# VH-VL binders against Phosphate-specific transport system accessory protein PhoU homolog 1, part 13

Target 1, 219 residues: Phosphate-specific transport system accessory protein PhoU homolog 1, of Methanothermobacter thermautotrophicus (o27767)
Amino acid sequence: MEKKYPRILFRKRLKDLRKDMEEVSQKTLKTHKLAVDLLMEYDEEKKEKVIKNSRAIDDMVFNLERKAISLIAAEQPVAGDLRFIEACIKVGSHLKRIGYLAANIAEAAEKLKDEEIPRRPLEDLKHMSDFVQMMLSKGIYAFLDQNMEMARELRHDDDKVDDLFDQTLEHVTRSMFEDKESISYLVNLLFIARFLERVGDRAVSIADRTIFMITCEKP
Key: E = the ipSAE of ESMFold2; O = the ipSAE of OpenDDE; V2 = 0.75 times the mean of E and O plus 0.25 times the DockQ between their complexes.

## First folded at step 5 (VH-VL; framework fv_cixutumumab)

Design s31
Fold by ESMFold2-Fast, scan of step 5:
Structure s31 (fold): chain C 219 residues (1-219), chain A 120 residues (1-120), chain B 108 residues (1-108)
Amino acid sequence: as target 1 above (219 residues)
Amino acid sequence: EVQLVQSGAEVKKPGSSVKVSCKASGGTFSDYAISWVRQAPGQGLEWMGGIIPIYGTANYAQKFQGRVTITADKSTSTAYMELSSLRSEDTAVYYCARGRYYYPSTFDYWGKGTTVTVSS
Amino acid sequence: SSELTQDPAVSVALGQTVRITCQGDSLRSYYATWYQQKPGQAPILVIYGENNRPSGIPDRFSGSSSGNTASLTITGAQAEDEADYYCNSRDTSGNHVVFGGGTKLTVL
């Protein structure tokens, strides 16, 4: 890597950064899926895998951020390249947080493993989980493939997540009033719903970053 | 083990449409992008489009926009590719391929292909 | 599509090293993926990213990239390596997949 060919080295480093983003994104999607699967059928080994993956994602994002900052410091990127590098830093931060949320979901799911959860709250949580999983995949796909049209749709998706959360809260609250003994475990179902809502928010943020990267316009 | 099983060979007349299926097994269907790639006799590979089943929206190569429709049925773990207004130059082997880790450009598993012959 | 260019044919003697190249502007931004296709068969993934091998692919296969060019290198070519090799990547927009025209490798 010699400085006499700085633009060639810069292009190679930018490709490496893009590849790192792809790998972190994939691990994040897999980890989120694994965590929500615990809601349908708890498994201690799967939970441990979620925790391990969450730590790995954190390490990957740390390394990616260092690469991105080094690239900015060593070279003077043109506007488009600078926006991409900045987007990688911002999206990386969101992926790291999604990894942490997956660990939180797994821990809350463990608290529910031995309980018989009422039908209505459980169905609400499953619907919310399915929708958030779709949003996360959509947001990440939009970023990786620079699909602005797909990214713009995420704002409408977020409104539905908020509605699903409110419905879940209402049904959980009703179940708690009907059976006070359920309070001790149903609070964990609310924590999971909250964590899912936060994953949805992160997906929207990834989409917003994609729109800004491409257009230089706020969504 | 991951396997993509495609529907059988088709013989179609010009102007008709064809719908090819691709059933995924061994692995989570919804977690992976499914693309369709065709190959005319003696020619190279040509990407037609792909779908991420969990999202439900397909992305198409410009050449096929308006003529191709890619869909997925999560309940049967099956992806479909429908090509309309068939011409003789659409005679090809049509492959479905799984995108590695949701990426449409990296195909880690391929179906065996479906031969579509367009003749009058 | 003409976004990725490959030479149509290349030959290598048994046991020797051959390099197959793929060239296009999108390769400045995205790594190429390489596939092997034998007559009457579906393609199989050989190299993805810059130089990652799926399980089952011999270590004689390697990938590299420089500028707008990606290369697949087969060190110590074997008879069973005779096949068509395709590269693919994203187009310059990042939204679509494009394939090279393919390179027919003949092992002499």
Scores: ipSAE 0.131, ipTM 0.683, lowest interface PAE 6.6, mean pLDDT 86

Design s33
Fold by ESMFold2-Fast, scan of step 5:
Structure s33 (fold): chain C 219 residues (1-219), chain A 120 residues (1-120), chain B 108 residues (1-108)
Amino acid sequence: as target 1 above (219 residues)
Amino acid sequence: EVQLVQSGAEVKKPGSSVKVSCKASGGTFSDYAISWVRQAPGQGLEWMGGIIPIYGTANYAQKFQGRVTITADKSTSTAYMELSSLRSEDTAVYYCARGRYYGPSTFDYWGKGTTVTVSS
Amino acid sequence: SSELTQDPAVSVALGQTVRITCQGDSLRSYYATWYQQKPGQAPILVIYGENNRPSGIPDRFSGSSSGNTASLTITGAQAEDEADYYCNSRDTSGNHVVFGGGTKLTVL
């Protein structure tokens, strides 16, 4: 009966794909937030949830990609719908990687849980974390709402993340010179800063894919 | 645990402005869109606009564009809706509602509503 | 006029099945969400994403969609189901929210 109403069934499958994107996006945002919260107050239950969510996101993205490819193969979509389906595949890949980065942040936070971290590096990391969370939310909302103006802002935001990373590196280096015993654990703080920078990069990639989906031009 | 607590009832004169607040608790305020929906006595639900608090981006229904302003204060987890140039037709219950996935379409938690009466 | 259309009223006998419909072009692209509102109360979410129920919503409530139409079905209607039911969705641009006019359900 599907061939009798191909347009109606195709539209239903596109709606399912949009719904799947919304659900995996929300889980990704929540998982990133949980991982970042571990930096301020470590909790084993929260870490376990981050790890489980990371794997759940991977599974959701795998299923989403299969649905998208099946839809392309079965229905031969027109250009606009094809670009949307392709964007879902690419954005899904970025959400999966952000989930993995959340797991990496959680693991690094566990290594710092019993250490007294110097004030300035910790404050720098908090500022960077707050800004990256804002970027991630902005990138995801830009994609879900197809808001090109919001997507274009992400490139300027990325420059600020690089500046915050450099500041964090400088203050960590100073702390290491003041107390050489701190080197063994402050390296983990630098790894977290690097993971946050990578999340920022993924947010920009989501924004770039949104711009391409709408304009068909390089961002 | 998630609750949206709205400010109390208001009685306003025509031509004035009203500002209603919505304080979120028990969840991540910044990560969810907050929308304002009104309902005139005996009438249906009408979406006015919404905001994504984390970066302050607001979106408005065309009918209210230029007369409504929606803002958010992340430090107090509070969203605001200000409606200017009030008319008798603006007499309604004003609800704030949280977007489940993201703004603007699915509202999983609602405030109890704020009654605004416009009379002279 | 409303971008989403609902019939103003519908009736059902106790224990019988009723279907409330919502129609609009945006429903071709987005699923409808359904809310129940009782007098003097805020709306509560009943169905989202075509046929998902929040915790606490009885399994007699279900959703479906086809083309430009979304439906809320109550199988085995009970007295406490008497209420106003609203659908909402995104508009065709995806950036704004639109509500249906609401359907008053009377349980006889």
Scores: ipSAE 0.063, ipTM 0.653, lowest interface PAE 6.9, mean pLDDT 85

Design s34
Fold by ESMFold2-Fast, scan of step 5:
Structure s34 (fold): chain C 219 residues (1-219), chain A 120 residues (1-120), chain B 108 residues (1-108)
Amino acid sequence: as target 1 above (219 residues)
Amino acid sequence: EVQLVQSGAEVKKPGSSVKVSCKASGGTFSDYAISWVRQAPGQGLEWMGGIIPIYGTANYAQKFQGRVTITADKSTSTAYMELSSLRSEDTAVYYCARGRSYYPSTFDYWGKGTTVTVSS
Amino acid sequence: SSELTQDPAVSVALGQTVRITCQGDSLRSYYATWYQQKPGQAPILVIYGENNRPSGIPDRFSGSSSGNTASLTITGAQAEDEADYYCNSRDTSGNHVVFGGGTKLTVL
């Protein structure tokens, strides 16, 4: 039985990995917010920034994964440190996909920029968007702070967003049936609602990784 | 340009409660944690608790659990700290401080402090 | 008792280098943040994330960390650097914030 205490260098590399997670998390939150803002007021420069940030997040996650794998290979970490490093890889993957979803939302918003969309449908979509932004922030902070109580709340939050999506689908379907001229923009609103639901799913996945990291049990 | 403006000094009797406010301006209030830190005369800094306004969930230091309540009103960009069952040992300057998003424990902006005196 | 330990006082001659230390188990997992406080004033942020300086903080201030110890170094101390210095970090659970006891720096 050989037990090596964590080296000072290894602890510094773990702290640096945590800092990398904080940085990519913040860029992901900001990028999602920028994409959603395009739904209320479209702007070409903001869209370009969302696309650029999505690519930057991809690069940050790639580099973070390389650092994590290097740490595992070089130091053969004890169980707790290994779970943290593994969680960083898994959460990084989710943050990357949230960045891709932000790009999808921005592209859908561009398709709607020349449409005259009634305020009410946009306000309903914004309500769903506000809730999803809250969930994403909560999931990320639960991971960064290792907050089990907050992480467990995400499942109930996901039920709420699923309900909001289902309601949106029913309302959109009804509207299309009653007014076929609205089909073009309602379909794009539905795609945006779907992208928002997928962001919510990623937030839950981040929370699940947090629970597994702390308890070593499937959520 | 970010400023935290705190309410004025309070003088309270033992056993009463005090509620201190902290109004944020210049930054996005909902995106940052707001913490409350106190300092008794001639003593060091002591973290009481904090809140991230977007969640509405507050986190408290064990010493203050059950006596402190931290809340936030996003519509007015104002955070509050209420301390109950006041004792003479609660005489202190109470600061609100904004946490950086990247580093939740890093306080980049501080209010000027609110003096709370507990005396009979 | 205190999760983060600082020496209560330290002195440095004008123009010389001084190092203020902060020690605790949580520093193995989280970087320390450093604050300067002058009498009658609120603290101000000096160093965060190991060795990052906010805008307006002189370059004579630097931070370092090793194991369970974090250090604030002032290279070429000036009279205006005379103040109390506090470190803080997350506790070992990661859920709470803890401060060191503070170090009073006297510039001779």
Scores: ipSAE 0.007, ipTM 0.572, lowest interface PAE 8.9, mean pLDDT 84

Design s38 (from c09 with heavy chain S104D T105A Y108I; at its last look DockQ between E and O 0.02; V2 from the best seeds 0.00; counts 0 for: pae E 10.4 > 2, placed apart)
Fold by OpenDDE, look of step 6:
Structure s38 (fold): chain C 219 residues (1-219), chain A 119 residues (1-119), chain B 108 residues (1-108)
Amino acid sequence: as target 1 above (219 residues)
Amino acid sequence: EVQLVQSGAEVKKPGSSVKVSCKASGGTFSDYAISWVRQAPGQGLEWMGGIIPIYGTANYAQKFQGRVTITADKSTSTAYMELSSLRSEDTAVYYCARGRYYPDAFDIWGKGTTVTVSS
Amino acid sequence: SSELTQDPAVSVALGQTVRITCQGDSLRSYYATWYQQKPGQAPILVIYGENNRPSGIPDRFSGSSSGNTASLTITGAQAEDEADYYCNSRDTSGNHVVFGGGTKLTVL
């Protein structure tokens, strides 16, 4: 590597890293949205797209990690720069996980495509999915914009997601007792709910990492 | 203005080995994966393997496993591909390429190195 | 092992639209990447991640996927588009790269 202008190159590389974070973040948001949309209206092509996107996100994160590690090895960053790079790695990991969760949601949606599902459970999942989409967006943008206020909101949001999950669990459980023949698709609904909850958890983790990146304090 | 500069043409005898180099200039080297792709005369592209210099890990196509060695030197921003036990069918243009998304999206290519294997 | 298949040759009239298709099991799981190669030159990346164009690639080039297929579409073919086009992707394991056999595009 030529080091004719080390500081300039360093800043450029950080900027590029941020750009990569933005790109993979947007990909993740879109992929999650696409996956949850499948719950309401299944489409085989869209399902496949979610799967491919999840793997693309994995590759993007892999590349991001490589860039981050390369930057650390080359420049020995400290303080805020180091925290930022570390945050990129950790946030990237969360995004990768979210991508895979989206794929799981899509696969579960496929299993539901031919089922006669009652209104209430679907409405509950729709509400939960919308809320989790909001959380994911909030977490990502909190990180990208380094907005601590927004990041701190995610903890409270997480409580709401937990409540929604519990509600879904209760309704699904009740339905299982009422109609044993519906247990197969009800289980898939629970899986989806759990996947959504996990996505919410990742959003909170992104927010927590953001706070640490800025304050050097554990949330 | 990133470029991959490859070593010059090679003429080799059957059974010998060839080592082709690929030097990256005008940008970062360790940030990307480097793959090797060859093309026999009048034939298609064939992926041989790739390496991530920062990690030092290489992957190989099954066809070339045990016969090809891909390495990288971060200090010189140079990747290498060594192919042993050369055969006439190894006559080809050998390209190095940078992976945007490892390992399959190659956005920058070298100009190729012609390797001729003849008795 | 996974393989990608392409038609060996296709033709398109100047200004018309042509679709080059790549088929393989791995394409159900991974996006295809498309390359243009002219005689005596190294390949050029034209589409990646289904429908992403690198800088400098005309917008008449687009990518799509369906099932185990991926397609490169040239909308309004130009004379300079005459070339060999290759698709690649990961294999089913995700650990290796595989190329299609290439498609020779003739612009009439």
Scores: ipSAE 0.856, ipTM 0.928, lowest interface PAE 0.6, mean pLDDT 94
Fold by ESMFold2, look of step 6:
Structure s38 (fold): chain C 219 residues (1-219), chain A 119 residues (1-119), chain B 108 residues (1-108)
Amino acid sequence: as target 1 above (219 residues)
Amino acid sequence: EVQLVQSGAEVKKPGSSVKVSCKASGGTFSDYAISWVRQAPGQGLEWMGGIIPIYGTANYAQKFQGRVTITADKSTSTAYMELSSLRSEDTAVYYCARGRYYPDAFDIWGKGTTVTVSS
Amino acid sequence: SSELTQDPAVSVALGQTVRITCQGDSLRSYYATWYQQKPGQAPILVIYGENNRPSGIPDRFSGSSSGNTASLTITGAQAEDEADYYCNSRDTSGNHVVFGGGTKLTVL
């Protein structure tokens, strides 16, 4: 009503920021899932949807960052409120980069659409993509729910991604040695594996940011 | 438990400057508002200004603009208030205070630093 | 002026209810905060955010506001409640903190 409006409006703006974080996080999860599904079942419409979604995520993160910066500048929040707003900015940046990585995966999948992929590299890559999707989901929900236990688990999950990457690299390289004419398209499997590893890195960074938000300490 | 530990009492001549320190212990420093509030003998509380260390920007009461400088050193968790061109009217207890819930609702206070300005 | 006005002194009989007021135009827009101060001591936060009581403050202390006036109410005054009481808030611009002049509470 006519009194205490600035404080009441701050809480409403903070709640709006939280809603925006949830929306961009969900869109990022779905977009990454769609991109990795293209590797198994390529579809041009779905590839274009991944590209469109990555641009939408970029726009959503830009607007979210502007809201967060404006809220800090206007209201001078302190303590947990400040840490939450800062976390939204940092997590938003990671989600934007994951959106770009999803688009890169989709582009690489297009270059493999008409090729016969060797069985071992394909199984490795499928396993890696499933694991990274789980990591991304875990990182996002750890942040949204402020779940420190879940966030801490991700620090160990990165070791598994490294193992899966090394395994994929070895099997792709062996396939290249057995058929030099396959090199031109099999390099796209290495690109996809690297993009997935980077998505995993971003999931760990989101978890680290969540721990910092809760504890104000570097993990 | 957060404590604010202030520097010791000072006796100053008119026209000089004083710099009072306020060290935070037992908690996070950078994202809390630190304010300076003074109280002359037998008088009320008077807000001088404040800083939120992570923002780095100080905000000053109009009365003290140009004479007061408030700074923070994040590496030592210490805030400083410097008052220049001292007058006898600046004789007071100088408190640092912190707002945990709201930046102007001070739940943690230092014990105060007595500054005496006399010839 | 963005000043907060308090009566200089108020008295209450032991066990009775007293109300200490703080008045200013900025209180239409901003919360009032209340402090207790005893001689030679730093102030203690009693009420913040209109009617929130910090841990350790007895439930006989409460706050309220209406229009440009905020009030601190003590509903069963004890001898140890004898002290100076200050309010603070923001000025009308919202840029600066302002304190009321203080109210000396005497418990009879």
Scores: ipSAE 0.006, ipTM 0.472, lowest interface PAE 10.4, mean pLDDT 86
Fold by ESMFold2-Fast, scan of step 5:
Structure s38 (fold): chain C 219 residues (1-219), chain A 119 residues (1-119), chain B 108 residues (1-108)
Amino acid sequence: as target 1 above (219 residues)
Amino acid sequence: EVQLVQSGAEVKKPGSSVKVSCKASGGTFSDYAISWVRQAPGQGLEWMGGIIPIYGTANYAQKFQGRVTITADKSTSTAYMELSSLRSEDTAVYYCARGRYYPDAFDIWGKGTTVTVSS
Amino acid sequence: SSELTQDPAVSVALGQTVRITCQGDSLRSYYATWYQQKPGQAPILVIYGENNRPSGIPDRFSGSSSGNTASLTITGAQAEDEADYYCNSRDTSGNHVVFGGGTKLTVL
């Protein structure tokens, strides 16, 4: 038998919280990828999986938040540990929102499944989707690995997303002008572009939380 | 290592109430949701309700609404399930179980408390 | 159960593959969780969140879902796998937990 110290138990609970963050992060990355895959090839089963995963992510984040609050209440952590627990709560909130956005993307993709989409707007959306997936992965791994340099890159990435969104808007508008019957369904491409932009924003927010957690300075 | 330690077997008369306890040992139950699941002899598992101790909120299955009360005492890391107006059909093993990642994924279970309702 | 339906019994020969199914409308919205229960013992979690295994659960256990159906697959069944298997999930409202009726697995 060994002597049990409160600090040792606290460290174990922090490791468990880290594992919870890893698990919800992986599910969020997978769910986002499934949702954007629906844009290229719609599949009812994949859409259902995105919806289920979105709900599962919400549950995981709720449980993670409860665990974090319990740690703060029971253990009264010191500054560095408190910043990590706070970052988990904030990042968890962003992962939950990214899960909701994946569901929104899936819903919009379903509305496009039977439409012949003009080539240029579709190519723009594919380009934007690839870039946002990269940003999301970068933001999440910057947090998990506590990689400050990677986190700092995301502000530059966000500028590129804004440019891609503007390009998409221009080409969608042009296609609507050329074929006015397309307006009813092409508006869903704009919704998807908007949801992708919002995912990019969440990735930046995760990176900002990582910078604050490490430096104690506003990004 | 978290373990859920349940109170001992109970024999009760019809119309009475029973209160079963579940103590978290080796950790705190405030990190989890605690559910109560029963199993009548030779029958399947039946969810009765659960509680989130840190929030003080309890949720009950429709069938047990009004007859079951689930509470938690954070100071002793103990959850309780009280079932009133006992009938012979309430004879069962009563389990407490912990939900960690998902509220419905029970990764740690108590060993069960046998409740027998007879005259 | 009326919410989640399982076949009462299934058999598999030693070393063969068996699939146990759970069916219900809520499975379109929520994943199923799977438990193993041996006589006189509390249930043990074997699969959650579609296809996640807790530490200590053999890799021959896997989960899948499609539409309103969830499945537990045991690849290369062993004698110690003989047990009752239960699924659970949430009801359509998402507010309550519901168990299937259980499937008794016999390993021949």
Scores: ipSAE 0.477, ipTM 0.798, lowest interface PAE 3.2, mean pLDDT 88
ESMFold2 (binder alone), look of step 6: mean pLDDT 91; pTM 0.937

Design s47 (from c09 with heavy chain Y55W)
Fold by ESMFold2-Fast, scan of step 5:
Structure s47 (fold): chain C 219 residues (1-219), chain A 119 residues (1-119), chain B 108 residues (1-108)
Amino acid sequence: as target 1 above (219 residues)
Amino acid sequence: EVQLVQSGAEVKKPGSSVKVSCKASGGTFSDYAISWVRQAPGQGLEWMGGIIPIWGTANYAQKFQGRVTITADKSTSTAYMELSSLRSEDTAVYYCARGRYYPSTFDYWGKGTTVTVSS
Amino acid sequence: SSELTQDPAVSVALGQTVRITCQGDSLRSYYATWYQQKPGQAPILVIYGENNRPSGIPDRFSGSSSGNTASLTITGAQAEDEADYYCNSRDTSGNHVVFGGGTKLTVL
């Protein structure tokens, strides 16, 4: 049966790459969740864990990219394997950026920890956060499972994130008009909404890479 | 400490349905996939399906599609598995397990729920 | 349909080395994960990602893979290692989980 897959070392290295993608994906999902949890209940140790995880993700992605490039250089993969390795490099880059965004969210949440946030903008942010977490999970699992139907849903999901951001901006602006002293700290809530939107964009990019990997067509 | 606590043993009649629960504690419920794995007396482990709680969509083994429903309630950190049209062959211990990396590596397991189907 | 095949039973003398194998086409693409199950207990994770051990698993347990085959090796088997051992992995589609039939290890 090994004759069916004659490049046994190459197959092993692809399995290692798949394992690495699963591991960094899980850490990225957990890190994003920890960061958004800080919006509801700030915790200094949890913030430090987000920062540490962001750095760990960066290191994992660096090592994964080195492994992927080495595979391409050494093995001249057939088209399907090459597309998978290329997708790992691109998706890894997005996971790294999502890790950075988690750190940005944590920093902004710390600036809000001692402020009394108006209820409407806070509820908008919670709603947006829940939706973005769902999108991120869908994008990552679409890639890991090579699930094209799930990947295609992400483009429609992105429209909803844009609507949620606009709603958040409107309600934050209203709160600023009602209390001008709130402007100094509500700007940080808008930064968090922007960072969540960027996470949504990265989820869509991961889905697009999945579609390209499977179909060889532009998303 | 991470712990998965399952509901108690059930005795059901053929043709009925059973719903088993799995409550997660000591870790974040939404960060991981939750799978259901059963084991008939003296038999091996059989994966039934799993759910990613934050996504809300379950994935099922082909054998159980149409007869099993897996759901999750994030507010109570509880996953559920409902199996319908029970037959004697469904007598088994049903485990919930937490998926690490992806739902193929189960790092924590519930203690199991015994379901007996008899008249 | 991809299935994982394990021998039903294997024996090893106390202090000796035993290898338990798992075979299937999906193992060409995904690493096997290994579980230990003792009578009346839930399974516990022993090896994942080819050769990674969770905290609390003795270093006498190791994993390896080659082609469509994965192996769990116990070096210097102890009496408490007597149990059923299961492998699992993703199926060839990557979307589902599949388990091997299990191997009963007897320590003589």
Scores: ipSAE 0.076, ipTM 0.668, lowest interface PAE 6.6, mean pLDDT 86

Design s48 (from c09 with heavy chain Y55L)
Fold by ESMFold2-Fast, scan of step 5:
Structure s48 (fold): chain C 219 residues (1-219), chain A 119 residues (1-119), chain B 108 residues (1-108)
Amino acid sequence: as target 1 above (219 residues)
Amino acid sequence: EVQLVQSGAEVKKPGSSVKVSCKASGGTFSDYAISWVRQAPGQGLEWMGGIIPILGTANYAQKFQGRVTITADKSTSTAYMELSSLRSEDTAVYYCARGRYYPSTFDYWGKGTTVTVSS
Amino acid sequence: SSELTQDPAVSVALGQTVRITCQGDSLRSYYATWYQQKPGQAPILVIYGENNRPSGIPDRFSGSSSGNTASLTITGAQAEDEADYYCNSRDTSGNHVVFGGGTKLTVL
């Protein structure tokens, strides 16, 4: 029985960190999807699952960050490994925030479950939701696969989310003007649109961090 | 419950193409990658490629690059694998499999589609 | 020349412990996933990550890893465990999936 050498242990700890990133990424994607599904068809058990997953993601990211900081402190990694570890910390922070945003979306969806939402704002929100899900998947897979081409695509996708958000704001505002009684619940539709836009921003940040990790250049 | 239902057995001539389908049940199709893995008689498992349906992005093993096309139709929750320029060596069982993380792990498998290439 | 190497065959006596190994450079970066395949059937996931079992997989199955090597251990082997076992992982680029050649387990 030989003792493990520090280099071998360091490589195992990097592998554990990569596995942790994969696991928290998958939970984040699933949690976001569950939350946006609640917009189209509300379900109380799904909402509870989103809230529970949001807390689990927070715990996973906390543990991952602790591992990453310990690796940096103990091992003095070479430049490439250090950039990967630092990227894990930054991306982990974004995944944690996306988990919180999923919980926010779920809570807002619950407030809308019994309301008759005007057709046009709802269609805008559905379109925005589909696009943001695509962006989030793209950002996460770009990071996990170190795919520069996919990461760069997100820079162009960002403008589309902003346009969709503005369209949603316009149509919600118009609906509020036409039916004053709708203001109390349509404000929740605006909150959901805002939360989706923030998820899009986080996806872009993940892509930017991927570009920096690979090139060492600011995005 | 998630199921992957594959199309039926095919018998093809050399030089032709085959298109195999894989229909996922429920609303989880867009959440997961779908991979295609083949197994020739008496041989091991061989990854051909996979697709992330929500992105429309497919990735192929180098051995199959230029011969395989993997597509997905979100409206029918169905993934497809088309293999062209068939050879006798392409005789195999073709599986679709669901990856929880693209492409590293397969938690559900279709039952397989037998493709026989004979002259 | 295979990116992941497995011994083609291994034997174990009923009730004894057997270890099936998978070796490759990508295993330094990614954990192996293990599948069981019985004749005429699709593969079944038995271990993913380092040592996670799907529901329904007996606790006699466990996984471990060190360096470039991953191992599937079956403690107290049963007759029904006789099957082919495959490991897979990402390749070193991270972009593709690679499978080991498979190990045929015979329970004596």
Scores: ipSAE 0.432, ipTM 0.773, lowest interface PAE 3.2, mean pLDDT 87

